# VHH binders against Rho GTPase-activating protein gacA (gacA), part 16

Target 1, 338 residues: Rho GTPase-activating protein gacA (gacA), of Dictyostelium discoideum (Social amoeba) (q54y72)
Amino acid sequence: MGSSSSKSSSSVTVASSIDYKAKPTIDELGTSNYSGGLEVSKNLLDFNLGEKPCPLKSVVQDQFTISNSSKTKLKFHFEPLQPKEFQLSFSPTSGSLDKGKSKTIKVKLMVNQKINTNHKVVLRVEGGASHFLTVKIRCETGVFGVDPNTLEHVEDEGFRVPYILALMKRSLIDNGGLQQEGIFRLAGEQTEIKRLKEAMNRNDFTSSTDINTVASLIKIWYRELPTPILNSIPTEKIFYSTDIDECVQSAKNLPEPQKSLLDWLMHLLLMVSSFSDVNKMTAQNLAIVVAPNLYDVSSSNPMEGLVLSQKCVQFLHNVLSHKVAVHKRESVAYEVLS

## First folded at step 5 (VHH)

Design c8 (framework vhh_enristomig)
Fold by ESMFold2-Fast, scan of step 5:
Structure c8 (fold): chain B 338 residues (1-338), chain A 124 residues (1-124)
Amino acid sequence: as target 1 above (338 residues)
Amino acid sequence: EVQLLESGGGEVQPGGSLRLSCAASGFTFSSYYISWYRQAPGKQREWVSTIYSGGSTNYAESVKGRFTISRDNAKNTLYLQMSSLRAEDTAVYYCATGYSRGWLDSSKYAFDYWGQGTLVTVKP
C-alpha cells in the first residue's frame, strides 16, 4: 500500500503493443542485464525473413560487436539454444576480451519451419552478471503456391526437385499407393487435405498412410504453382501438336524449373501406370485426372477454354505414352542383353 | 550379374501352409521394392504381393488375410508365408524387382529382373 502507480500514461494502445510480446520464461526472469563492463552494439537481432518468400533452410546472417569497457580481462560465452524450429549460432560462441578491446560476433540463423517468436539469448560474463539479447524471428511462408526455386531441393532418382515432392512420393510408395485402386482419381477427404497441407507448409510432414490425401496434395502442389507447367508452353504448340514426337519436343524445350518438374511427375506417373492391372489407372486415365492441375484456362474465353482443356489432356497423354514406350524398350533390351 | 532364385514350393493339401523364399544377388536389395507374382495353368501372370524398401506391404484381394510378405535385408531374401491354401492358389510363383506389369499389354511386364519360379500345387 501507499506507492504511486508506474503505469504508462500515454495510452492503452501502447500497453496492448507491449502485451503482444511473448512472456519471459522463469529462467529469463532470473537473468540480470548487468554485464560487468561488457557492452554490446545492439540488443535486438531482427530476422524478419519476410512474408513472401521466406526461404526455409537458407542461412541468413547478422553481426554485432562486444566491447570490454572494464578495467580487467573478461570471459564470455553464449548459452546453448535447442529449439526444433530454427538453428541459431554465434561465432565465436565463447572467448576472452582484453581491457579496451572489441570483437565482432557473427550470427547465423536457419529456419526449419514456420515460426513467429521473440527468443531470449543469454550472454554470460565471468566476474559480471549476464547480458541478454532479443532475437526476433518471423517466417510465415510455406511450400504451396510459392516459386519452387525458393524451396530446398533434393536428389530423387536422378531428378533435382523441391524436397516436399520427394517426401510426398516416398509417403505414397511406402504406404502402397502404387497398388491403390483409383490412385490420383479418388480424392482425399477435404478436412484431411487441409490438415496435411498446413503441416507441409510448417515443414511438419514426413509420411501419411492416407494415400488418396497425399495423391491429392501432389496434384494441388502442381495446381498452385505461380505459373502452371503447361502455361509455360505457347498455346499454339498445345493446339497444333498432333503427334507424340511434337509433344515430347515441346516438353524438352521447357525452361527450368518447369522441365525438371514435368520430368519428375512423368516418372512418378510411369510407376503408377506400370501397376494399372491392379490400380486401374492407365496412362490415359492418369492424363485425364492430372492434366487439369497443370494448366490455367481462366484467362481464356469459355469456348477456347474447353478445347484447350482437351488439348492439354492429349498433350500429357502423348508425353506419358512416350515415356512408357521408352521404358518398355529399355527393359526388353536389357532382358535380351542379360 | 543380377539374379533372383525362388524356392520352397511343393505339394500341399487344401488348408495347408507353405513358405516361399527368394534369394537376391547382384544388386542393393534393401533399396528396391520387390513383388511376388504367380501364373496358374492356362492363365496370365498375376500380381500377388509387394513389399517396399520401407517395409510397407500390399496384397491382391484374393490373398488378403491368408498370405504374408516379408523381407530380410541382411540376408538379401524375400519371403511369402502362405496359409489357408486353396486349389486356386496352384501356380508357379515368381519373384520380381523394378516396375511391375506394363499398362498397355496385359501379357508384358516392365520388371528388369525376374526369377525362374517355384511351383506350388494344392491338391486333396
Scores: ipSAE 0.000, ipTM 0.228, lowest interface PAE 13.4, mean pLDDT 75

Design c9 (framework vhh_enristomig)
Fold by ESMFold2-Fast, scan of step 5:
Structure c9 (fold): chain B 338 residues (1-338), chain A 124 residues (1-124)
Amino acid sequence: as target 1 above (338 residues)
Amino acid sequence: EVQLLESGGGEVQPGGSLRLSCAASGFTFSSYYISWYRQAPGKQREWVSTIYSGGSTNYAESVKGRFTISRDNAKNTLYLQMSSLRAEDTAVYYCARGYGRSWYDTSGLAFDYWGQGTLVTVKP
């Protein structure tokens, strides 16, 4: 069960008092239209019709028609594409159309590596402006392992993040996660992790009393990002950032969406560490268990991988320790002023 | 001004019962989760129980089945009903406010407010 429609509001979103923003606005490329006589039957090739993921190493097909509504013969061709993750072909790749004639273009897609993307294809018309086609490929449906920019975002305590993160955080806090001894250290049960992950991927998740499973899923969500957060920081900055200020500056220099994702996570971990007397999860302990989910060591040298792993833990500990110190100062100021 | 004031502590025999209260003021009590903590002499602080705005509860394993947390939103008061008390339950008991009005109502600032505590002594 868990049938879901593309609706911008849900009972959970309404009930949560989250400052919900409507689904991200128009792709301006979708309004580009050359009407000078070559017309296409559709500008979106959606290989996820019916919300099913694209299979790996299998050919899927779609088709559309091109029509010449001009008064002269038109020539067309598709610009060559050489993506690493998938093969995409148009048949015919080029040709000419007499006045009033139409031709069916067959499209074949084979995905070689898991990817979620909206790929732009250019159809050139001789002596005229180009048509832009969008090819939508999703190998993983739902919220895990996807480009975070493709996900619905909500406002959560001053952070704009994917909706699923706000839901998992609410579930964690409302069910006593901040006070749970070993939170983020103790793993959830594997079958429950799988069950909830699948529910999240089909938009059928509200809350769970299983604190360790939800904490595990937050870590898994970051681990399964197409680009792990800390992989977005130059390796030299990770290795040679020796003090807290250098680490904080490197975190501030992250591009979006990685910066907002890290900032939101640091705020959650700040909340957890403020209860460390109860939950036993100090900033150091949180860095140890969380950092491995924020980087991927692609190294043929195991010793280099170990050193990088240790440096990533140190980096996260420095950033979190800074947040803890700032928060303690702000809390004192808030108490005096409120 | 946020204030939490615990009461109801005292001396009790092993196997006895006590009811602790925490009177809250200076915030919208019904919107927050509130927790009981305790600290025995020479030991670190220990979480005891939490009650959420919706009425859900959670307990430390050491007190589960013996303690019951509850709230009265009309009176802005938190309770801890303690039964089958043991010598190891001897501690100063504190109530603490959770983060924000609820986690999604905060302005990005978090803080801990604690009461002054109430002493519970279980005499061997």
Scores: ipSAE 0.000, ipTM 0.173, lowest interface PAE 14.5, mean pLDDT 76

Design d2 (from w6 with Y102E E106T F108Y; framework vhh_7w1s_2)
Fold by ESMFold2-Fast, scan of step 5:
Structure d2 (fold): chain B 338 residues (1-338), chain A 121 residues (1-121)
Amino acid sequence: as target 1 above (338 residues)
Amino acid sequence: QLQLVESGGGLVQAGGSMRLSCAASGFTFSSYMGWHRQAPGKQRELVAKIYSGSTAYDDSVKGRFTISRDNTKNTVYLQMNSLKVEDTAVYYCARGYSRLWEDSGTPYDYWGQGTQVTVSS
């Protein structure tokens, strides 16, 4: 008996808990319910009521009431807050309250990255002392919108990827996804996408027969990465490369973890394309529906963003077409040694 | 969870034929599959490999062995014809690592348990 190769040569440890130890952006100060005649119905905005972690990349809402108990009109405003890890908005963000009047403030929170924090929000009152509100955010679990290096990795077809990608791929394939007409093009229902995404974020997913919802969630997973895959390629390379070889080389030069994530995705799309006679999803069709999930143009001028979107589709099409061509050559039966 | 299950080995006379089968557990079909063998006191060697429909063979078996794949059954076969005494070995099915973006990857990440093939003179 001889020794043979086994599982991959290295293991990666996932330390997702380090994100939960983030320090608050503002000192933890005491809160007050009264300042200059303005009263606040609560000091704590707790988005984790019922012990559920705040879902990633999903909007959650809370509300509270402000009341003017003074004899004069009061003006208020919330100071801007722009942490990296979440977006927090108040509606209205400023205004005036007449004597004896109350107003409901709607609060919206979207968490972009795993975080465990108690942040202070300042409510300013003209001619009065400021109010401090505590925003309690706990997002200790989740697989969407996180640094992929914090996730448990598994071996899948020679790729070492976050386990959730392997589970979603297995679910797709086991339920006939490779042969489903319009796969990745036909969207899942919004309510089912939300339900299944929440299940994935709390580690309560193994499989689903809803092929279109799982395909949509693979696209959403890539879209919600902290750094979208193609944003890791210099804009000049995306904009000016018309050569297939240059596109392929740019993809090969990606840093980790983007390189491995793109490699795995291209392999999945290659498998889908190999059944295009049945599923109708050619390399071109797949590039059109997948590329928009691999880059973020939110900060771009609308017209520049449109051009960049077209260039990203072309880039992905060139890369995938090269993979398809290589695979077709390799699928031809031949005897290599004469 | 992922296992390669081999069948079809046994005893055969020189000049005879034998077909080995390798079935993967679960619906995970690798692009790169191979058959290896190890004779007593020798190093394990690659016999045949298949990537989709493309095949390659060791010189010692070229023209006698044929590797093939049935995608509907997730099974890889090794058809062995004109068997020689020197083909006696334990035959292993293996799933290969394939990175379509990189030139470097030939390691095998899963192996079968092996099946004995004995060729008598």
Scores: ipSAE 0.000, ipTM 0.206, lowest interface PAE 11.8, mean pLDDT 76

Design d5 (framework vhh_7w1s_2)
Fold by ESMFold2-Fast, scan of step 5:
Structure d5 (fold): chain B 338 residues (1-338), chain A 122 residues (1-122)
Amino acid sequence: as target 1 above (338 residues)
Amino acid sequence: QLQLVESGGGLVQAGGSMRLSCAASGFTFSSYMGWHRQAPGKQRELVAKIYSGSTAYDDSVKGRFTISRDNTKNTVYLQMNSLKVEDTAVYYCARGYTRPWSDSSGKAFDYWGQGTQVTVSS
């Protein structure tokens, strides 16, 4: 039981199922000819079944019953656990149970770091076979394809955004992404994208030197939102917004969290475009490669879908161009004042 | 590209004050920042943290230490008052990702400065 990893827990599950098959369940004791032992009312402690994901730094509780179906007094104890990601306690941790008697075991769980695991716990019985309990912990479904309001937010250069966006942006900048030719245009390798995406969903991401993979994952994060950013703007406004002022006004009228998510993304793309002499990614080029990740067109007419796609590119280009113009004006004003 | 540079450490007498500075260069910090310390023969511990204007302190330094930041200068400060001999340690500035404020784990911090020595004499 020494491992806190999900796969090691799954391997142990196969071995522990043999021990469980050797013992009658409480329901079987009324009709079974088995000699008695220590029985448990359940072998799965599922803190998520019918419940919301386990919160971080908060105590959640469950309970089960142990019963002595043998003809003698039994002594029991739970083997100590020292997982890094969570604290798990049983009350009582040990004791004695007279023949024909039952006792309720209270279980407390506090998760310190996001984890999805099936952890094995050993209940030892003196002179008898051990019981294996599975503790199922699910903190979240990850950071991709989820409601952004369920994610932890950070302040990043005046924007309040999900922490994963700030981590990906920092990774990109720290590893020279702004100087990378074709950034956001060149895709990462599919196997590395999948590996790093899974790491991000497990909260096991800090930084990566693979610039194109991180840039691809920023685009994928926006693409996998339950509601794509631009789908939050009425289709008629996307179709008929042809000038910069109208597009900017539509962007300003976005509900939260879409407004802050778009503003943060535009600021990142502004930084990228400011190095276009090196990276070759102009505002127009960025609009072409990023816009397809900000909308979902499920049109039965391919020509209508093509027009909408072109309009979304133009919309993003107009919003980004406005941000570039504002930045240039503010930079001039700052130089005069400084 | 990203660097955290601590300054302001040195020798001070018990009861004195000292201000540590942490200057960040490269990526702008608007997230979770903290000050950690490590005394000889002990594990590194979090003493103060700041996130979005909210601050938290270890019980051993509450009322004596103040963490603050200047977002314009990309600098985090630790003002240390009423210093005790047991405050002697190497002090590290660290940048983290968002974690619940109850998390005292140093693993919440992923970028670290080189550290600055603070020695408090009796």
Scores: ipSAE 0.000, ipTM 0.144, lowest interface PAE 15.6, mean pLDDT 75

Design d6 (framework vhh_7w1s_2)
Fold by ESMFold2-Fast, scan of step 5:
Structure d6 (fold): chain B 338 residues (1-338), chain A 120 residues (1-120)
Amino acid sequence: as target 1 above (338 residues)
Amino acid sequence: QLQLVESGGGLVQAGGSMRLSCAASGFTFSSYMGWHRQAPGKQRELVAKIYSGGTAYDDSVKGRFTISRDNTKNTVYLQMNSLKVEDTAVYYCARGYSRLFDSGEYFDYWGQGTQVTVSS
């Protein structure tokens, strides 16, 4: 029931790529020694159980039991922890156990920075041997499905965008993607999409000759944003905008980072549409295949969602067509002056 | 990833002919290719291009030079006829694209260049 204000981030912190950590060995997982009188129900607290990564700035919980099998009362306490990357608490942090009694220890973990580690915790026992617990922390590392403000940014063609977007665009251009028939319409193979996506999340991607897979991953990157781009525009502006000027004005009024993300994407789609005689991808065709990745209708009823889907395609087509027309006019003016 | 390798340059007498070749590797052949040249003491200039809209030539070479491509061989050619001493330059093959943001032509990958010397 308890609400957490840690879900709200007001700070803009761009996290750099995290080096891949080797799989933990049995030695790193550790075996705990035990006191002759105090026993623990487990010596490994695995917050990545079932291959679920630890979320950032959210509390995850685990628990274990301590039992006094000795003939005397035992006192215990956990040694204080000072890591900056995460917060770890035990409740209770100290206490006493009568002969034959047990107590449940609740453990709370909140990770502040992306980290993969096996951390040793010491449980001290007055009159007995210390216990060593291993806390295993594995965060979701990656560039998909995260707050874009947490990603490393670069300047690309006058836009400040996450480095992964510039890298995927360079891969497309370098491998002839602008001239590829059906680009953004033809899907990559699902197995290859998954493989490259995982490589990108591990910071192990530079380029790929698989044009359709990279184009699919650009669409997936926008689709997996915590807040899809067009959901940042009031629904009534999407639903009731009937002409190009209204749509263009709505796009111009986007806050950052959504404005830069949309502007960069529109510029990429402008480049693609400029080769439509070869690639067969007109502004209309691009709007149809790209718009579904820019909004989430899961909160709408089925009939409303269908209409909103059509309006989002129309909105994107209007914005893209306007940019195409404007830039073609500017290109003609430049040729006269150059 | 992409490499462009030029061949066919050398010494030729004025009025002669020469054919330059540009072989692409590391990618599928691009639809937008150009030949540039740089003469001593001058800026690099685009002399011929081949793209989806056809071919285009600089006025200084129009009617004398012909750009062509063989997609099967992944190769672009520049056929140079009626060569003049003024055609002496290093010739570069390049892969490019055009942007709608401005009227600019952008060439991402360049060959190392091949020297063409036309003697009187």
Scores: ipSAE 0.000, ipTM 0.176, lowest interface PAE 13.7, mean pLDDT 77

Design d7 (from w6 with S31N Y51W W101Y Y102D D103S; framework vhh_7w1s_2)
Fold by ESMFold2-Fast, scan of step 5:
Formats: sequence, C-alpha cells, structure tokens
Structure d7 (fold): chain B 338 residues (1-338), chain A 121 residues (1-121)
Amino acid sequence: as target 1 above (338 residues)
Amino acid sequence: QLQLVESGGGLVQAGGSMRLSCAASGFTFSNYMGWHRQAPGKQRELVAKIWSGSTAYDDSVKGRFTISRDNTKNTVYLQMNSLKVEDTAVYYCARGYSRLYDSSGEPFDYWGQGTQVTVSS
C-alpha cells in the first residue's frame, strides 16, 4: 500500500495530491445542473518527484476513486490522449456506475523525454457534468531513454561516447567485473538497479562494487535508447546475412551515433570475452544475453519475431567474433613488430 | 580531474639506473597499465605493460626494464637498468581497459603528461 503521505509506492515512488475542488451544490448555483453527479476523490495527479527526477521509460502509478452520488446510473469515459512526451492510461477507461456505487481508477504514467507540464484530462459523464483532472509531470533530463547526442561525450579507448557509458565501464572493470563469473548473464537485484539508475539520472554516480547491477544497467541503457541500435539496420540485412563479412559490413554502415555506440559496446564485450576462462562468458554467451537489448521485434507474426530474434543474436555473435579475431591478430602483429 | 602523473625522470649516464613512478589521482588504477616512450623524431612506442601481476616488454628493453605496481598506493613503477643512449625519450604512463592476449598490447585510453629521460654517453 501507499504511505500516510499522498504518494503511491511500487517500483517507482511518485508524489500524488489529494487536494481537489468539489463540484458546486444546488444551494450554491440555485438551479445547479452540477448537483448529484459523479464525484472524484482527487482532481490533481501529481507526478512531481520533488528533488528526484521521474525515471525515463519507467512506469509510475497512482489511483483515485469515482463515486455516483446521483439517483440514476451514470456512464463515464476518459477522452483519448496523444502526447509524444509521455504515455498516460486509465483503467478502466470507461464504464458505468449504479447509484451509490464507487469504482477505483488506476493510473499509469511513462515519461519518454524531459518534460515539465500540467496536462488537462477530461472525464466525460453522460447525465452529469464533465470533470477536469490535472496531471502534473516534472521529469528532469536523465541519461536513460534520451537521445544520446544530448549527453556530454568523452573519449574512451578511441571512441567518443556519452560519459555515463565510460563511467559504468570504469566501475565494472575497476571492481573486478571482467573476472566475474556470469557477468552480463546474472542480473542485479531489481531494487538496487532502480536505486543506481536514479543516481545515474541525477548525475550522482561514480562507481559501484555491485558488478551485476552495473552490467545490468549497461544493458538497460542500450535497451532504453529511443531507437535500438540494431533497428537502425534494415531488417532484410539482419534476416538474410549469411556470413561474418556481411554482418561486419552492415555494422560499419551504421549512421552515427549508432556506429560509435555499437563499436564501443563490442570493444567492452571483447574485453569480457578475453576473460572467458574465468568469467565463463564466451562471444556466443555474450551475444545471447546482450542482443535482446539492442533491438525491438516489431513483427505482428510471432514466428517471424522468433526468427528475427535468433537472427539478431547470430548477427551480434558474428560481429563480436570478427572483433575477437581481428584484435588477436593485431596483438600478435604488435608483439612481433615491437 | 582524473589524471596520471609521472615522476622520477632526469639525466643519467649510460649503464646507469633510473626508476619512474606513475601516480593515479581521481580514480583507481585499472588492472591494465603501461609505459610508452617517444624519442625525438620518432613515433611513440609501448615499452612495458602490466595486468593482474603479468608483465610484457618490448624486445629492446627486455631483461633491462621491470614494470611493477603498488595497488595500495595506486602507483605503477618502471625500473630501468643498464640504460643506453637509445633509451633517451619522453616516458608516458598510460591506463587501459583491454586484457592482453599472449602479452600483446591493446589500445590505452588515458595518458599522463610525460617525463623526460636523457641518457648521456
């Protein structure tokens, strides 16, 4: 349940307000058409986290109650919403209430980009006056689920990438992540993932000894990109590529910033794979656990989606295996020439 | 604010010894650290590297130079013995993230400012 404050608790804590303005009575309006209608327990849904930003691409929840204080059955529905910056849903979106009955409306919000707004929602009532709800959203720019070009970049092993990637990699390596058995396969604990993700979104992260949580967050960072990396490659190239050279060429033809983001990730996975004798994470194992974070299956056919998923794993494995072979050859050449 | 600072360079006669130190500030050492050098008019070359207690050396310095680290002090050392005039160069400490295959070097991503070593005949 929620706390004694007006906030809802789930995977994301959100502040909600029960401060609302009741409809006028018959006595206030004389012959008021506002009496005996649908009543709402609150008319402000406050997704303002105060000092904490709302995590991007994460669901926050709230609820309120509607009640029929009239002498007749009332029908209600919420007007559709089409904002690009967030997704907002009401459950149920419509229905009917018999006289003296109440119904709980569950509200879910997911913010897709930085936004500070007061959005008006209309609850239509057949046989009564419409209600106007205010949805207040404050979400500061985080590092997850944003256009990577909006983030500060740093040089890391010859790649120019968002600074948060370099910090997570440094944390992983400095805390022995390359030697951790099952790295990238074993998930971090969900509440710790949420805690560190929020810290990263506040620019309040430098390092963590929790290796599996940091590795999970690297995967989540790629998964929450507005355009997943492999979705930038034509589906036919993923589907019909038959050899390593075709996959490598497709990866090299990626536009920026996707090319640099994939190249940086492949280099990190190359390092992990080089410790496979200790960590048990081969190029194949890494492709299996990482590839699902690099694409969204948009197929409406479940069989087509399954095949595409398998092809994306094979694509990533081919690119990574090529990277392993090239770096081993370069390392041997350097040893001979130096 | 993250930086590597080299020290211990200077003038030494051929056949002498010198120890270079590299201190990390603002971060802990990765397990992959190296020393590079650049002689006048030449390209920068890798001299020695260390990772997880393993070491590798360029053939020109093998048997004469020793790389070591003190993890408690976040310091990497290069002990240089039997110095030759050809060892005259600016020496750079570098941090990397790559594991080595068979002692072969991978790219380094963070560099110090360098320290001059001059070997006189």
Scores: ipSAE 0.000, ipTM 0.171, lowest interface PAE 16.7, mean pLDDT 76

Design d8 (framework vhh_7w1s_2)
Fold by ESMFold2-Fast, scan of step 5:
Structure d8 (fold): chain B 338 residues (1-338), chain A 122 residues (1-122)
Amino acid sequence: as target 1 above (338 residues)
Amino acid sequence: QLQLVESGGGLVQAGGSMRLSCAASGFTFSSYMGWHRQAPGKQRELVAKIYSGSTAYDDSVKGRFTISRDNTKNTVYLQMNSLKVEDTAVYYCAKGYSRSLWDETGSPFDYWGQGTQVTVSS
């Protein structure tokens, strides 16, 4: 329950799909022959035109038309509902329309905090049917820097993860990534990283033979999460979880989606380390290059940030080493007993 | 319901070649697979492994053995060349790494075949 959204940490919330009516009457079997309330020219207000993210602290505008198709003068008003993350206004907020007349409604949106949501607005009509409008807000489009719960999930080897992670992993492994010396340590070229990142955000990515660029993008995806994985663990637990068992216990207590995302990542890194004789990336080496992408120390004092950085590397190494040790122990036990 | 069935073992002379097959039901392209062997009086050892397009080999078989897979047939192969008397063992196919990091009961290899005997004569 702690991880849907919070004031102190930016998160993206996607509202459930909303049933809305664009017509003043919905039932032709009714006794009132389409003599009902207002019509709206559109029921979706999309502030993400051309797939551009909604700017922060800036006003964006849209408009639509309401029409009175009924036999009488109708009064209307928009119900007020303002979430903390944005301000939404309609002009006019209320009014009346004579029979057969239309009026343009101007809509203004200002987003104060990053959010992806489909916000429901109610247009009330005195003497007619109410209308439900959906306001679509996307501050960050694509797959990077968004709430992972807003992304399509797929099954990947027993894990349910955002589809882009499964695609990047498949691209990496199918192109021989586990045999690549320095995988996750060697960076891709910056222009290629940007090109592929933009392609992923446009849902225009299937695979790439550029192993180092794909590995870099996996790290960047975790780094750009609204709540970094290890920031979900109290700082006290990072500092005072000194042995493997304490680190594993702290990781087991992670909220979703961080717990599942860490689990999938540790599985990938375990696979990489199992090929360390070829790729030279041991559990220790992987902890060093991956841990910096799992926490944000920007709000800590500089000395505490340096110590926290070192503790996060050790934490990740302990968690990964636990998985290696468990599997090695069970393999030996199986071989002795079989 | 997941099943692994090895085939292709038998008797071969030193310097010869042999190809082992492992037919899998419920196998997916992204699954981690390995070939293990156990010689009489020795512990079971991993000789070759494959994870999608990535492969690795134990030093004792590097350059002589090749692991490959055919996803349309749900089959993993071990091509063994330049066989030595010391390669005599029961060869086991295994599927691994389908468990959560937090599942402490998981082996690196969760499913094992029954094994196939390979005997290399001098």
Scores: ipSAE 0.105, ipTM 0.551, lowest interface PAE 4.7, mean pLDDT 78

Design f1 (framework vhh_7d4b_2)
Fold by ESMFold2-Fast, scan of step 5:
Structure f1 (fold): chain B 338 residues (1-338), chain A 124 residues (1-124)
Amino acid sequence: as target 1 above (338 residues)
Amino acid sequence: QVQLVESGGGVVQPGRSLRLSCAASGFTFSSYYMGWYRQAPGKQRELVASIYSSGGSTNYADSVKGRFTISRDNSKNTMYLQMNSLKPEDTAVYYCARGYSRLWYDSGEPFDYWGQGTQVTVSS
C-alpha cells in the first residue's frame, strides 16, 4: 500500500497561522509611497501550457527575480504550502539578500489531480511588507497528443504500452468488437468521439459499449502522437520498400517507444483479421483504414503525398501480412503437435 | 524539426527604434517559454528578454529594461522584440531562443534551441 510523500523541501514541522489583513497588497507595494525594499520581477506565475493544459504528474517550472532596493540586508521566506491538489516549491525557499543584490527564484509545480485555480502565495520579508504572488494553474488529465513516455505503462500481450491503450483494447474486445462488421472502417459519431476522448483525458474511462467510437479513438490516439509511428522510419524505406522482408526489418529496427507501440497495434489488428469472416476486415482492409493514422504527409506536394499514402498502406499491409502468415504457420504446427 | 527565423534587423541611428520578429515552426509554440539573446563580436551571449508561454509574464536584462518590450502572438506562432531608444551598445546579432518547454527535464540550461540570428547595428 502506498503512502503519500512530498517532493518539496520541508522547512517547518509545526503549523502556523498568519493574519494578512493588516498587510499591504501587491498594488500598494508598487505605489509612489513605496521607497525601496524587496522588489519582485513579476507577481503572476502562469503555469498554463498555452493550447495544452499542464500535464498530470509532470514537473513544470517558471522563475522570477527578487531584488533588494533597500539600504539594509533583508531576510525573506515563502510561507509553507500544503495543497493536496498540487506541489509547489520555491528554490531558495528562504534566505537573505544584501543591499543592491538580486536572486533568481526557481518555481516548480507538479499537479496530482485535475485543477483550474488562481492560488495565492505569500513571500514574507523580515521587518518589511509581504508580497502576494498569484499562481495560475490549469491542469487536465491528458492522454492524447502527449509524449507517450509521460504516461503510465502496463504489460499487455508482452508489450509495454501506455495504460490507456490497454483499456481501449479491453473495452473493444469485452464488448464484442472483434465480431463487429466494419470495425476500424466505420467511424464513431463525432460528438461521442469527443465525449469519450475528454473522459479519457479526465481519467474517467473504464469501458464503452460504443465499439466504433472506441476503435476510432485508438486510431486518433496514434494519429495525435507528437511523432507519428511511420515518420520514425526513413522515408526512403517507406517509399521504395516493396518486399515484405524489408518492411518487417524496418519495423523491427524502430526505437522505443515506437517499436512497442507498433508491435502492440499489429497484434490487435492480427486479432481483428482472424475474425474477418464475421467482421469483414481483412489485413488489406485494416491496412487501408489504419495506415493514414501512422504518418504525416501534410508538407508533401500533392502528387508525392498521394504516392506516399499508397506506400504507407502497402508497408503496413506487408508487416501485417507477415504477422498473419507467421501466426497461421504456428497454429498449423501446434495442431499437428497437440 | 524546430525552426526559428528572425527578421527586422538593420542599421539605425542612435535614439531610433527597430522591431524584431521571430517566426516559429516545428513545435507547439504556445507551450514554450521563449526569449531573445544577443551577442556582440568577441563577447558572451546575453539574455535580453524572455516571455512565458501565455505572454502574461516577462523578464528583461537591466541594460534594456524600460527601452525594450517583448511580446508574442500564439495564434501566429510569432514572438516580437520592440527596441526603443537604441544605443550603440545595443549593436549585436539578436537570436530568437526556445526554452525547455514548461516541463522540468534538465536544469543545466534554460534554452535548448536558437535561430541563426539577425544583425542590429546602431551607428551614426
Scores: ipSAE 0.000, ipTM 0.159, lowest interface PAE 12.6, mean pLDDT 78

